# VHH binders against BTB/POZ domain-containing protein 2 (btb2), part 24

Target 1, 284 residues: BTB/POZ domain-containing protein 2 (btb2), of Schizosaccharomyces pombe (o74778)
Amino acid sequence: MSMNSSTEISQEPSIMKPVSSISSFVFNAGFLQGTFSDTTLIIKGETYHLHALFLGRSPVLLQKLIENNPKGDVHYTIEVETEDPYVTKESCLFVLSTLYCDSPRIPAEVNVCSVLAVSDLLGLDTLAFEASSLIEKSIRPETMESVIRFLDPNFEGLERLKMGMYPRFTSGLFNKAIQVMYNTLVSNWNTEYARLLCNLPFEVIKDLLESDKLTVGASSMARYKLANEIVKMRASFRKQNHIEGKGDESVVLAFDEGSRGIQLVHIAPGAESRRKIWKATSVR
Key: E = the ipSAE of ESMFold2; O = the ipSAE of ESMFold2 at other seeds; V2 = 0.75 times the mean of E and O plus 0.25 times the DockQ between their complexes.

## First folded at step 12 (VHH; framework vhh_7n9e_1)

Design k01 (from r01 with A59V; at its last look DockQ between E and O 0.86; V2 from the best seeds 0.00; counts 0 for: pae E 3.5 > 2)
Fold by ESMFold2 at other seeds, look of step 12:
Structure k01 (fold): chain B 284 residues (1-284), chain A 122 residues (1-122)
Amino acid sequence: as target 1 above (284 residues)
Amino acid sequence: DVQLVESGGGLVQAGGSLRLSCAASGFTFSDYGMYWGRQAPGKGREWVSGITYSGSNIVYASSVKGRFTISRDNAKNTLYLQMNNLKPEDTALYYCARDQGDASESDYFDYWGQGTQVTVSS
């Protein structure tokens, strides 16, 4: 029989619903208040009073706990060393708090790039993947500069951009960003993308502007004009910010190549003379 | 309701191959990243591999990198795991899961499939 039958008496006492759950108690009393903490965790000089049982959900922290208390001491002291500027007290607090939760969620108000950095540091691959997925979904003109800066915070160049600082989780983000730029550059080059385009390596700018995937207008002159504006903007930026040793950039018409009729040219620093460049006037 | 159904497990000789499938329903598959986890006997769940919603970023655990290939077919709402050069250490129940989606979604829960058993003999 699958029928639910019940003999209810009208005088049956009502039973109160629990006012707190085990999950809420663990998070509030354990993580927030540190009740019964047994571990001193040190990350970048910040100290956290936490619980080995929950910290052990991190493979990195578990290894350190085992190494530093093989005899069952009543208190653990462990340290995680890093100079990563994306590892902040705020991001560490958030990520560590997820060890006290069954199904952690990255809310909109959290710096997701810092969550990725701390998650990678602590070997929390699920959370790091969640963070990387959110970053990828966030790629749009308004966020592009911050995403690119996250990939290459030290301005190392194209190879860093392709990998990011956490290659396992970021190595596809640059290509996705470029795909978005192909569809949004024309509308955003002098606004949302202005500073970004000034800071990108020349080889990225060259590939972007010469690509068949970028649609600018009906003729090579529209692309030539856009490329010139961007090159001029980059030159002004370097002068304004006293950036030296990068040489000069220019745009030429290239009628016989699959680069949409333009070529961006870089002239090495310190050249005594510049290459002679033939320019063609559009007759269309 | 969100449902994830794994298949393709079985008994295989060491060095062999298997292809796991995860059929997804109850949500817009192409909007979510997907991942595989596994649980060996007596162990907790281990991350195996993930693929973002667009497929532009793919992640592998170090223990399976180079041997396993994750992929997705958004037209068929299906996630795949091609497992090559299988080892006895790969013996586990394999589960698929979806990512949290947009950070603004209010109904986020861990969505895991029932699992499919992979057993690798020597």
Scores: ipSAE 0.496, ipTM 0.828, lowest interface PAE 2.9, mean pLDDT 84
Fold by ESMFold2, look of step 12:
Structure k01 (fold): chain B 284 residues (1-284), chain A 122 residues (1-122)
Amino acid sequence: as target 1 above (284 residues)
Amino acid sequence: DVQLVESGGGLVQAGGSLRLSCAASGFTFSDYGMYWGRQAPGKGREWVSGITYSGSNIVYASSVKGRFTISRDNAKNTLYLQMNNLKPEDTALYYCARDQGDASESDYFDYWGQGTQVTVSS
């Protein structure tokens, strides 16, 4: 029942080893190893040795390659100028690598905000949208300050916050952040949100605390107490950080609201528009 | 199994309108951002418009801004593209796509619908 052993005559052809798939070869030999690179790309003083054919998948880089006509040298040298602090070597490396593959994933360990910045810089709308979608999904108390800082890194104020630094992709993020804050402010105002609330423009704080979308407690007194704590925290922050010329903030019961709501009031510095505290205890 | 099925394409005169739909199944639609792309004959893929999972952020290509409107109905698992003032250069196969999802998830697969043809004459 056992099979008889035999010596087989075999044909051992001369075969060429298959090259890797075109996608694997392009990424590994091209991007990772730089084989046959023909372009020096400079972004914020960092250099990248890459391939014009693949860089041309970026509309921005394609335009620069077309404009850079070789004059006896088959090597391209192109530069993209920016002062954007979110454009980093790590994010540039990742985003440039996506030009060498069909459907890249943004991994959890990269800075998604920086990916958005570089994607926008290079005109990569799909990747920039992917990054913005990830940022939006990540908005929670623990990330809120980082997201708001990303929208307004230079503390320009409400108009910048509404747009962000990359308006095509960030103009909806502030509104989403505010929606999340309506549901999370009461539990986080003095912890995860403490520094954020101190740095937000007064107009944002006023709209947030006066909104019926914010639920604080059963009565206007709970809202009044919370608003006073936040105003006090903001005043202490300004004093500790020597922030001057912003005037004072106060909270009053809203006499014209029918029920006893609240109103946050900004009192300009040094002007007679500011009432004495003993006479202005209830300011509308 | 993730499926994206486009509909609503057809032949239309220049200046006309069409509304495209994309029916999604096999995943939690409300957790994902969605895109429309198009491919004209003999050309590469072109970005058209995207909408984030909540609908709070909407992006358009400059060539369609002001003429096209993207929207989503998370209750119906459906993505829409309202296309107004159509031009012959809008002639293309239109397809919808899903974003990668949360960055902490396992590797996602690239998911595109098969597309619906839009042809703009005259």
Scores: ipSAE 0.436, ipTM 0.800, lowest interface PAE 3.5, mean pLDDT 83
ESMFold2 (binder alone), look of step 12: mean pLDDT 80; pTM 0.804

Design k02 (from r01 with N57M; at its last look DockQ between E and O 0.67; V2 from the best seeds 0.00; counts 0 for: pae E 3.4 > 2, unsure alone 63.5 < 65)
Fold by ESMFold2 at other seeds, look of step 12:
Structure k02 (fold): chain B 284 residues (1-284), chain A 122 residues (1-122)
Amino acid sequence: as target 1 above (284 residues)
Amino acid sequence: DVQLVESGGGLVQAGGSLRLSCAASGFTFSDYGMYWGRQAPGKGREWVSGITYSGSMIAYASSVKGRFTISRDNAKNTLYLQMNNLKPEDTALYYCARDQGDASESDYFDYWGQGTQVTVSS
């Protein structure tokens, strides 16, 4: 008492204060530092030292923890196997970290497509839906190729494009992308969209260029010229990349579908025939 | 001030239908995706269905797909959930929620309503 001039004396002072919030302690000590970890989680060869209690917030991981009934060992080892290229170490770290907090947000620096892939893998439907919402809002000319590649990374075609690789959360993204292209194609076809248009299925190119939702100009020849330039660009791309067996594509005028109508025609390899009859399906 | 107010819950017999509403205020409703969640007694929160800001993408939990229909009316700032062929396991407190919006740090809070009780008798 000799060093203290204060007259206030407490016999049982608090010399320590509790952590200001449990969520801050859980995230920093638990996730970041691995304090008291009881689980080794393996995803695509990467190892994470985490906690079964928090991992159990993932339905997929919970099932694996339940199936892994340790006998005489207090440590879990579980594995999630995938060959999905969008499942990356960086996105796994982010998605796993959301299991340790109560209000996660998807930051701008992570790849949202990879967040969707990991969230779907781990059964985290809220986060997967939020990722899909962000992808939809991000569709612009400069992101279009990345979004289309995400929907169909193996170039499987139109049916894959319509569903994407995670159908519960990616069905509809392709249609949104096409709606954006109606407003941006004319300004971007030979720049931002050049590679994309070369890789899209013919059926998609045909529907896009024949649609009345696409506005090209006041002249009936403007749409015809644009379509021919795109078809020429696609043919040059196939030649430069040694892509064979796709046949030829051409553009004809189709006045029976309006003053600005065109028709894209695919000439199959080895058949090399055009329809002889000019009675198109544009007559109502 | 963001507010989400649910209504339309109640007691219904198995096989029946209910329509839930969520009235939104305090933000530009048409800029945000919205979703419904539920919390059954003694369980954690379960995501039920979501609809993006434009309405162009809709997703459902597998347990409700084919029976529930989400919709939104951006002119009325209202989110809906049509619930058909209700089962006793659908008994829960149903709440609506707003998604995160954009990736800006200034918008880091989840917003949930207080919920509306749905009870399905066997």
Scores: ipSAE 0.470, ipTM 0.811, lowest interface PAE 3.0, mean pLDDT 83
Fold by ESMFold2, look of step 12:
Structure k02 (fold): chain B 284 residues (1-284), chain A 122 residues (1-122)
Amino acid sequence: as target 1 above (284 residues)
Amino acid sequence: DVQLVESGGGLVQAGGSLRLSCAASGFTFSDYGMYWGRQAPGKGREWVSGITYSGSMIAYASSVKGRFTISRDNAKNTLYLQMNNLKPEDTALYYCARDQGDASESDYFDYWGQGTQVTVSS
């Protein structure tokens, strides 16, 4: 007679537990090769042969699967229309591949802005948020212009910059970019930031240069000189690119502003409030 | 080793409030974004809300926006979720997670806590 102890076990049916090797098969045979695909997915004219079971992990694609096959046919055809230039074939491939993975990750070599765009399009909130977190963490002088362009690709202005094109995931990126610029503007204004500063709305330039958070040299004259150089650079940019009707910008002393000591002024088109100087020796 | 420990769950009447906490250890909390997820009975995981490492960016699922508030206290290594106007469909196991670090990080997976149960009576 053998006596042993046992724990209480539920009367549930036995089902074989998944093994790690099947996840590799699903990704390679399923996603990469399209083996036994049951769905034709069309995004921006590109065709993908995929599986409804995995596509259903996207709430956007799930709804389209339900709507476009209400009678339960064996093959699905669904389409996602978009004109978004950040939705690219490469980023669609990556984002769609994450539907075939347990714990997807965004690799360093992928265009993270495009991943955010596709993730938002497909309702993949975790991936979209992770993409936005990666964008925020990587903001630096050499990436700043591309981040700002991503927020406002159509040059709509400050309100678009604050929200970005995907507000649930891009609101706040502009504020972070400005915080980085406070620490990096002095070293980069005429280099990495040159084109960016020319394209930013005046209101942004004014707030940036007047802020006590920006440290410029040891005196208010250093800030005045920098602000004048930036205003001059912006004026030259408008002339070089034949941008007219925007009026003039200038920098004046602001004795009641404390440590910043300057004020940027925008002069409406046709108004004249500052001396314009032309020298024959400067045009040769 | 990374540890995430959730607390603050419980049984609450519809319309009520709860505040969840997530105590983090084993990593530099202030270097990472964090998010809350939930898993309703018999359903898959749902992303609820995220907050970046600096706190400058916050996002919410549409189903909870306006009712839930995420926050973090980097001095206490703690993530919070204030849940107001709770509804029966909010019933789930709530867990916190650390987001992916730099895109070049070699760890390649999210870290999750064990979760805290929230039950909203109808």
Scores: ipSAE 0.409, ipTM 0.778, lowest interface PAE 3.4, mean pLDDT 83
ESMFold2 (binder alone), look of step 12: mean pLDDT 79; pTM 0.794

Design k03 (from r01 with S56T; at its last look DockQ between E and O 0.67; V2 from the best seeds 0.00; counts 0 for: pae E 3.8 > 2)
Fold by ESMFold2 at other seeds, look of step 14:
Structure k03 (fold): chain B 284 residues (1-284), chain A 122 residues (1-122)
Amino acid sequence: as target 1 above (284 residues)
Amino acid sequence: DVQLVESGGGLVQAGGSLRLSCAASGFTFSDYGMYWGRQAPGKGREWVSGITYSGTNIAYASSVKGRFTISRDNAKNTLYLQMNNLKPEDTALYYCARDQGDASESDYFDYWGQGTQVTVSS
């Protein structure tokens, strides 16, 4: 064991090297304890007592601090308003804490979708990308419905699904979700995917089931059977939930360049009696 | 022994183009998202562009969107950044980095060692 000295710090090697980092001090004394906080930040009705120096690492918060000119006050008060349901107290707390760290890691305990939402709100592009990358890696049958809802929470349709609610970081997630479905639909259509398939736009269902990227047995008959079961499930869902005005859906066998493909057909409301059944069509 | 080696920087006139490369080794490149960052003299680090492990999700900082194109070649373990219509504001040390991995992964690194200098004159 070596003896310590309390003498003045110098360039000479006569002092003990510190055993803790400045980043640890900043996080504990600053973020956790709020020592010398100078800013009241309000997000969605929740209040945070923090430090302008660290909040300025967010370009969004920096702009609000600059626009706030407290010539007579020592304290800043800034507000970020949003109706985004993914912006939660837990996710705000986590994301704000990253402003006090050099190398933040998104832990498994937080909702990554909510981290993305807050990161985008605050202009934290690295953290938003990290969150988006984690969401993409997490896409599987048991998470698929929640990812799809995150992309299109208001059921706006295909164009919203392709972009998501945070297009800078979510524009590729739907395509990845579809790629995963090609490999997992046959095993999950009536279980993990049942509710999802009932709520997806017809255009998405049609493209998914008609695609040769989807592997269904060895013949067009296997694909026809699966497609028909899904169409029937969607119709039952609409009836059980009293969803009206959507018309009917059906599946026909399609013969073209010798292909034994299928075609999903949507019969618009009021045209059900003129439905085309067993029509040869181009599927490619 | 994880390594990321950037190359392709240099001096270019405003309006010109450069293509940066990042050679990756010591980890399974195809399992990770990758991104480019930059640091101008006297400035903090700025995230520039990212591409997820599958290549399906690509993002750009607003300051470079439409001018820069990120891409990856998983067979060659290489990340690229095509930079067009370069501006003096793009002058910086450019570095590549990998993402943190999945949420349960215990290892993480943020590589800012070598980098490649891009200088845009005039």
Scores: ipSAE 0.591, ipTM 0.861, lowest interface PAE 2.0, mean pLDDT 84
Fold by ESMFold2, look of step 12:
Structure k03 (fold): chain B 284 residues (1-284), chain A 122 residues (1-122)
Amino acid sequence: as target 1 above (284 residues)
Amino acid sequence: DVQLVESGGGLVQAGGSLRLSCAASGFTFSDYGMYWGRQAPGKGREWVSGITYSGTNIAYASSVKGRFTISRDNAKNTLYLQMNNLKPEDTALYYCARDQGDASESDYFDYWGQGTQVTVSS
């Protein structure tokens, strides 16, 4: 519904005004109303009654349409198998609807992580990239835990975090999250941020706290105290949740490293120690 | 006033290299992700590669992975595509595009340049 502007010239000749554009008809009559649907699409047990012509804009669905019912059945039935928890009915509806329009836009109320998951599943690279770009822009202290969980939902560790679950579009999001952590860990400390740090791999915590990019007060003692608090929280978290495979962690002073002054140390499982480790030697 | 102007295309032998540029104006370049697309004659448009606003997250189509490198220079408001080991199937009109921006409704997907032709001979 754009405004119709008047002009300073003669009134336009009498012609039939269009009732709707082709794009509006396609979306409303086709996607919303299902007029002339010829395909039953099944994703994760949910059924969608859609049109092969538009579904063919997905390379994944096109391949399945070509392979399905080569004998010329009246209606096509195709299925896309997945166990991905981010593939939901809501996200599938949104992503499938984009096949019926030319210029899709991801609205703020849609779960963008789920849009990325469905877009990747269906081979919709532009939409997947748009989703990944929105996720990156959304990385803040209050969203950080959910983004990290999205990258590594099964707590596999650093290599999964670096790649994410959709590597073509999520590699690099973790680096952005770390950049945000350098700027917000000290200033935006809260309970949710503490939970995030308890669930991160030791290697990530070590690199974060030892880095010159993290500003912690004016002295290495301030950094030592912060690192000890975090290590203690992680130990308490493991005990409270009965996690046995992580081993012990400690913080030592490392005066050979100028602005850092600390080193985080991981003690192998079964080598239990309840004491702080203090070292006066260089270890880097 | 959004303007995207591609350059750097041309005729090249298979195995050769080209570097495409996309000069951007009319918006705050550093706030937006950017991507390259291509269209071969008689075929639909294909997404090629994208880079997020910070440059931290980069993606490639499987057909160009390992051969093409996307980059951006926010100080010059310019997007680049380094194309190495070019093949005849890379022959297409290459265009750059801007992402949708944030959740604001003021921006659209369809800000595209006019394109620059790349022709790869065998």
Scores: ipSAE 0.668, ipTM 0.885, lowest interface PAE 1.7, mean pLDDT 83
ESMFold2 (binder alone), look of step 12: mean pLDDT 80; pTM 0.799
ESMFold2 at other seeds, look of step 12: ipSAE 0.541; ipTM 0.846
ESMFold2, look of step 14: ipSAE 0.394; ipTM 0.771
ESMFold2 (binder alone), look of step 14: mean pLDDT 80; pTM 0.799

Design k04 (from r01 with G55D; at its last look DockQ between E and O 0.01; V2 from the best seeds 0.00; counts 0 for: pae E 23.0 > 2, framework grips, unsure alone 64.2 < 65, placed apart)
Fold by ESMFold2, look of step 12:
Structure k04 (fold): chain B 284 residues (1-284), chain A 122 residues (1-122)
Amino acid sequence: as target 1 above (284 residues)
Amino acid sequence: DVQLVESGGGLVQAGGSLRLSCAASGFTFSDYGMYWGRQAPGKGREWVSGITYSDSNIAYASSVKGRFTISRDNAKNTLYLQMNNLKPEDTALYYCARDQGDASESDYFDYWGQGTQVTVSS
């Protein structure tokens, strides 16, 4: 009885429903031991000896099984290629194991970001959605840098941050992270958030520090001081890491309503003030 | 006891609209992600849409994107599915489900409701 046949009329009352540990048997004998495996699955050079029946619960793997065995051979060999660094042996083992279980859950000890990556790779939308939900619930100062890095591992910038690497499941996580930062920035800017703030795009730093959602002390001078320290920290980071061509950043006191008394200013690469230089020749 | 009760199904002409509701009880609704699935006659179950506990992350199956809208009201413990521009292919038993709870050896099925029938005539 598969999930596909859940609408079928139940058998007569004398038929015993499975109440045994069939899930445990399937997991141990099938997944862990590979008993009667009929499929060699290769992901990122790692080999898994598994069962087409269970792998078929993945739309991606099902397609590959159908494509590679149109005549019903007794053994399948399929490969899923990826260079995604979040697809790891450990995450693949966990996600593949969920195909052998009823009602799997993501335990606290696994890397949820990697589970999302593998779930997306294998077309397991329900599991990917659950992983995204857990990431969202986990956003706090201690995890913020890892969440932001997961959204934009190659430092592509604001567009990537907004969408993440798996847009169907990661869009919106960045905005949630920003909301958490409004309440935690002042206490964490030079500690938990130090490296994160150095690597965020200027536009994000500007919006964060200028926002009326951020409260910094009792005056605009407190916000000005904090913003200057963050800009200075970013400049030092760029110098220490030999990052060039990003231009300069500064903070200006601004007394317009809605700006919280400061404005962060970016001077684009190559921009400069030009002054004519001449020598006075008509006065001695 | 965990209970999910779907309602709002019925017969509608192609191009029409329906709004499904899922009343939840027996658990802290605001702590769980929720999703809608459907099962057409003689076919397997299909995932339709999901929503996080905070409404901040929403996903749709490609077959319904742009036509269906999932939402939730945590104050009323209710999940919704607004279905617009309905097609005969949308005819199915629609059910809501909670994200996975504790997956023990005693639990053979996800928590889901009995479903509400949606029939789209041409």
Scores: ipSAE 0.000, ipTM 0.161, lowest interface PAE 23.0, mean pLDDT 78
Fold by ESMFold2 at other seeds, look of step 12:
Structure k04 (fold): chain B 284 residues (1-284), chain A 122 residues (1-122)
Amino acid sequence: as target 1 above (284 residues)
Amino acid sequence: DVQLVESGGGLVQAGGSLRLSCAASGFTFSDYGMYWGRQAPGKGREWVSGITYSDSNIAYASSVKGRFTISRDNAKNTLYLQMNNLKPEDTALYYCARDQGDASESDYFDYWGQGTQVTVSS
């Protein structure tokens, strides 16, 4: 403290300089404490007491605020309806909190697939693209089944897999997953990938196992053996789960000069998959 | 021993037809799937068409689908391949093969005959 008069005292009246950020105050007093909340938001039966000013940063919520209060009532009540199982309370809380922040980041602790789902629901395109990017970077054998299930939770087939449930953000993720599988299938087919391979559409299994991008030993015999093991695993799965009327799958060898190719075929009901290794007749 | 004897090959003009036969002996024919393969000069063997023991399931290679028809006669222990609209690229040694029967891992090998030559001229 100075005992002398100074220019700062004469030229700078006694006003305080800011010492903390407005964003910290807004997040703690506004989002966390709900101080002066003016909106009751309902998502899947969960209630949130929030602020129209910040909710309006969502194009979807802004439209609902306008529709449900055309004369600017003092309190808003809005509801967002969805049956999406990926829209969860935890992810709604996180995504809504980003409306109170300048530069939010997605922490490792949250379910990124659910963040994508909520971001899509609320029209938060930048956050949805960031979530999609994180999903792509996280694709590995341990996460593969959950990523594929996220893309096609109702087992609709290849068309759904290619687009996912949120096409603008999830188109292309399936192709990235397949690229990872080319390098990890041989080591994981009967462990991390077992259930996944049983549930994938036949045309996906066919394209995967017939592709030259998949490395399996030095000959068609190694690839033939692996393909038959996977086809047998799929058949056992259908039997264990009483799945009937789907016909059978088979693997046949395709030989040419230097070729190690195979063909997977779908056989009408009554056919059985058999291992095929070429041998001359006994008269040789 | 298992014996498979192919016949019915020959020289045919492009656009013509041939019917191949495969006489089987030494095993219970009706218990096994059967198929046709071919080997063109300077190429490896190519799978052509297959049929289950009950003839309830038939498959074709894409190169012959719509032109070739596989069938079997379990009473005569004979497998057939009707080849229509033949092309020069169909020129090959054609052989029949027995698929492995159900429930046995001891018979991992397919048996095949020496084949019958099909030559398609322009």
Scores: ipSAE 0.000, ipTM 0.289, lowest interface PAE 11.6, mean pLDDT 79
ESMFold2 (binder alone), look of step 12: mean pLDDT 79; pTM 0.796

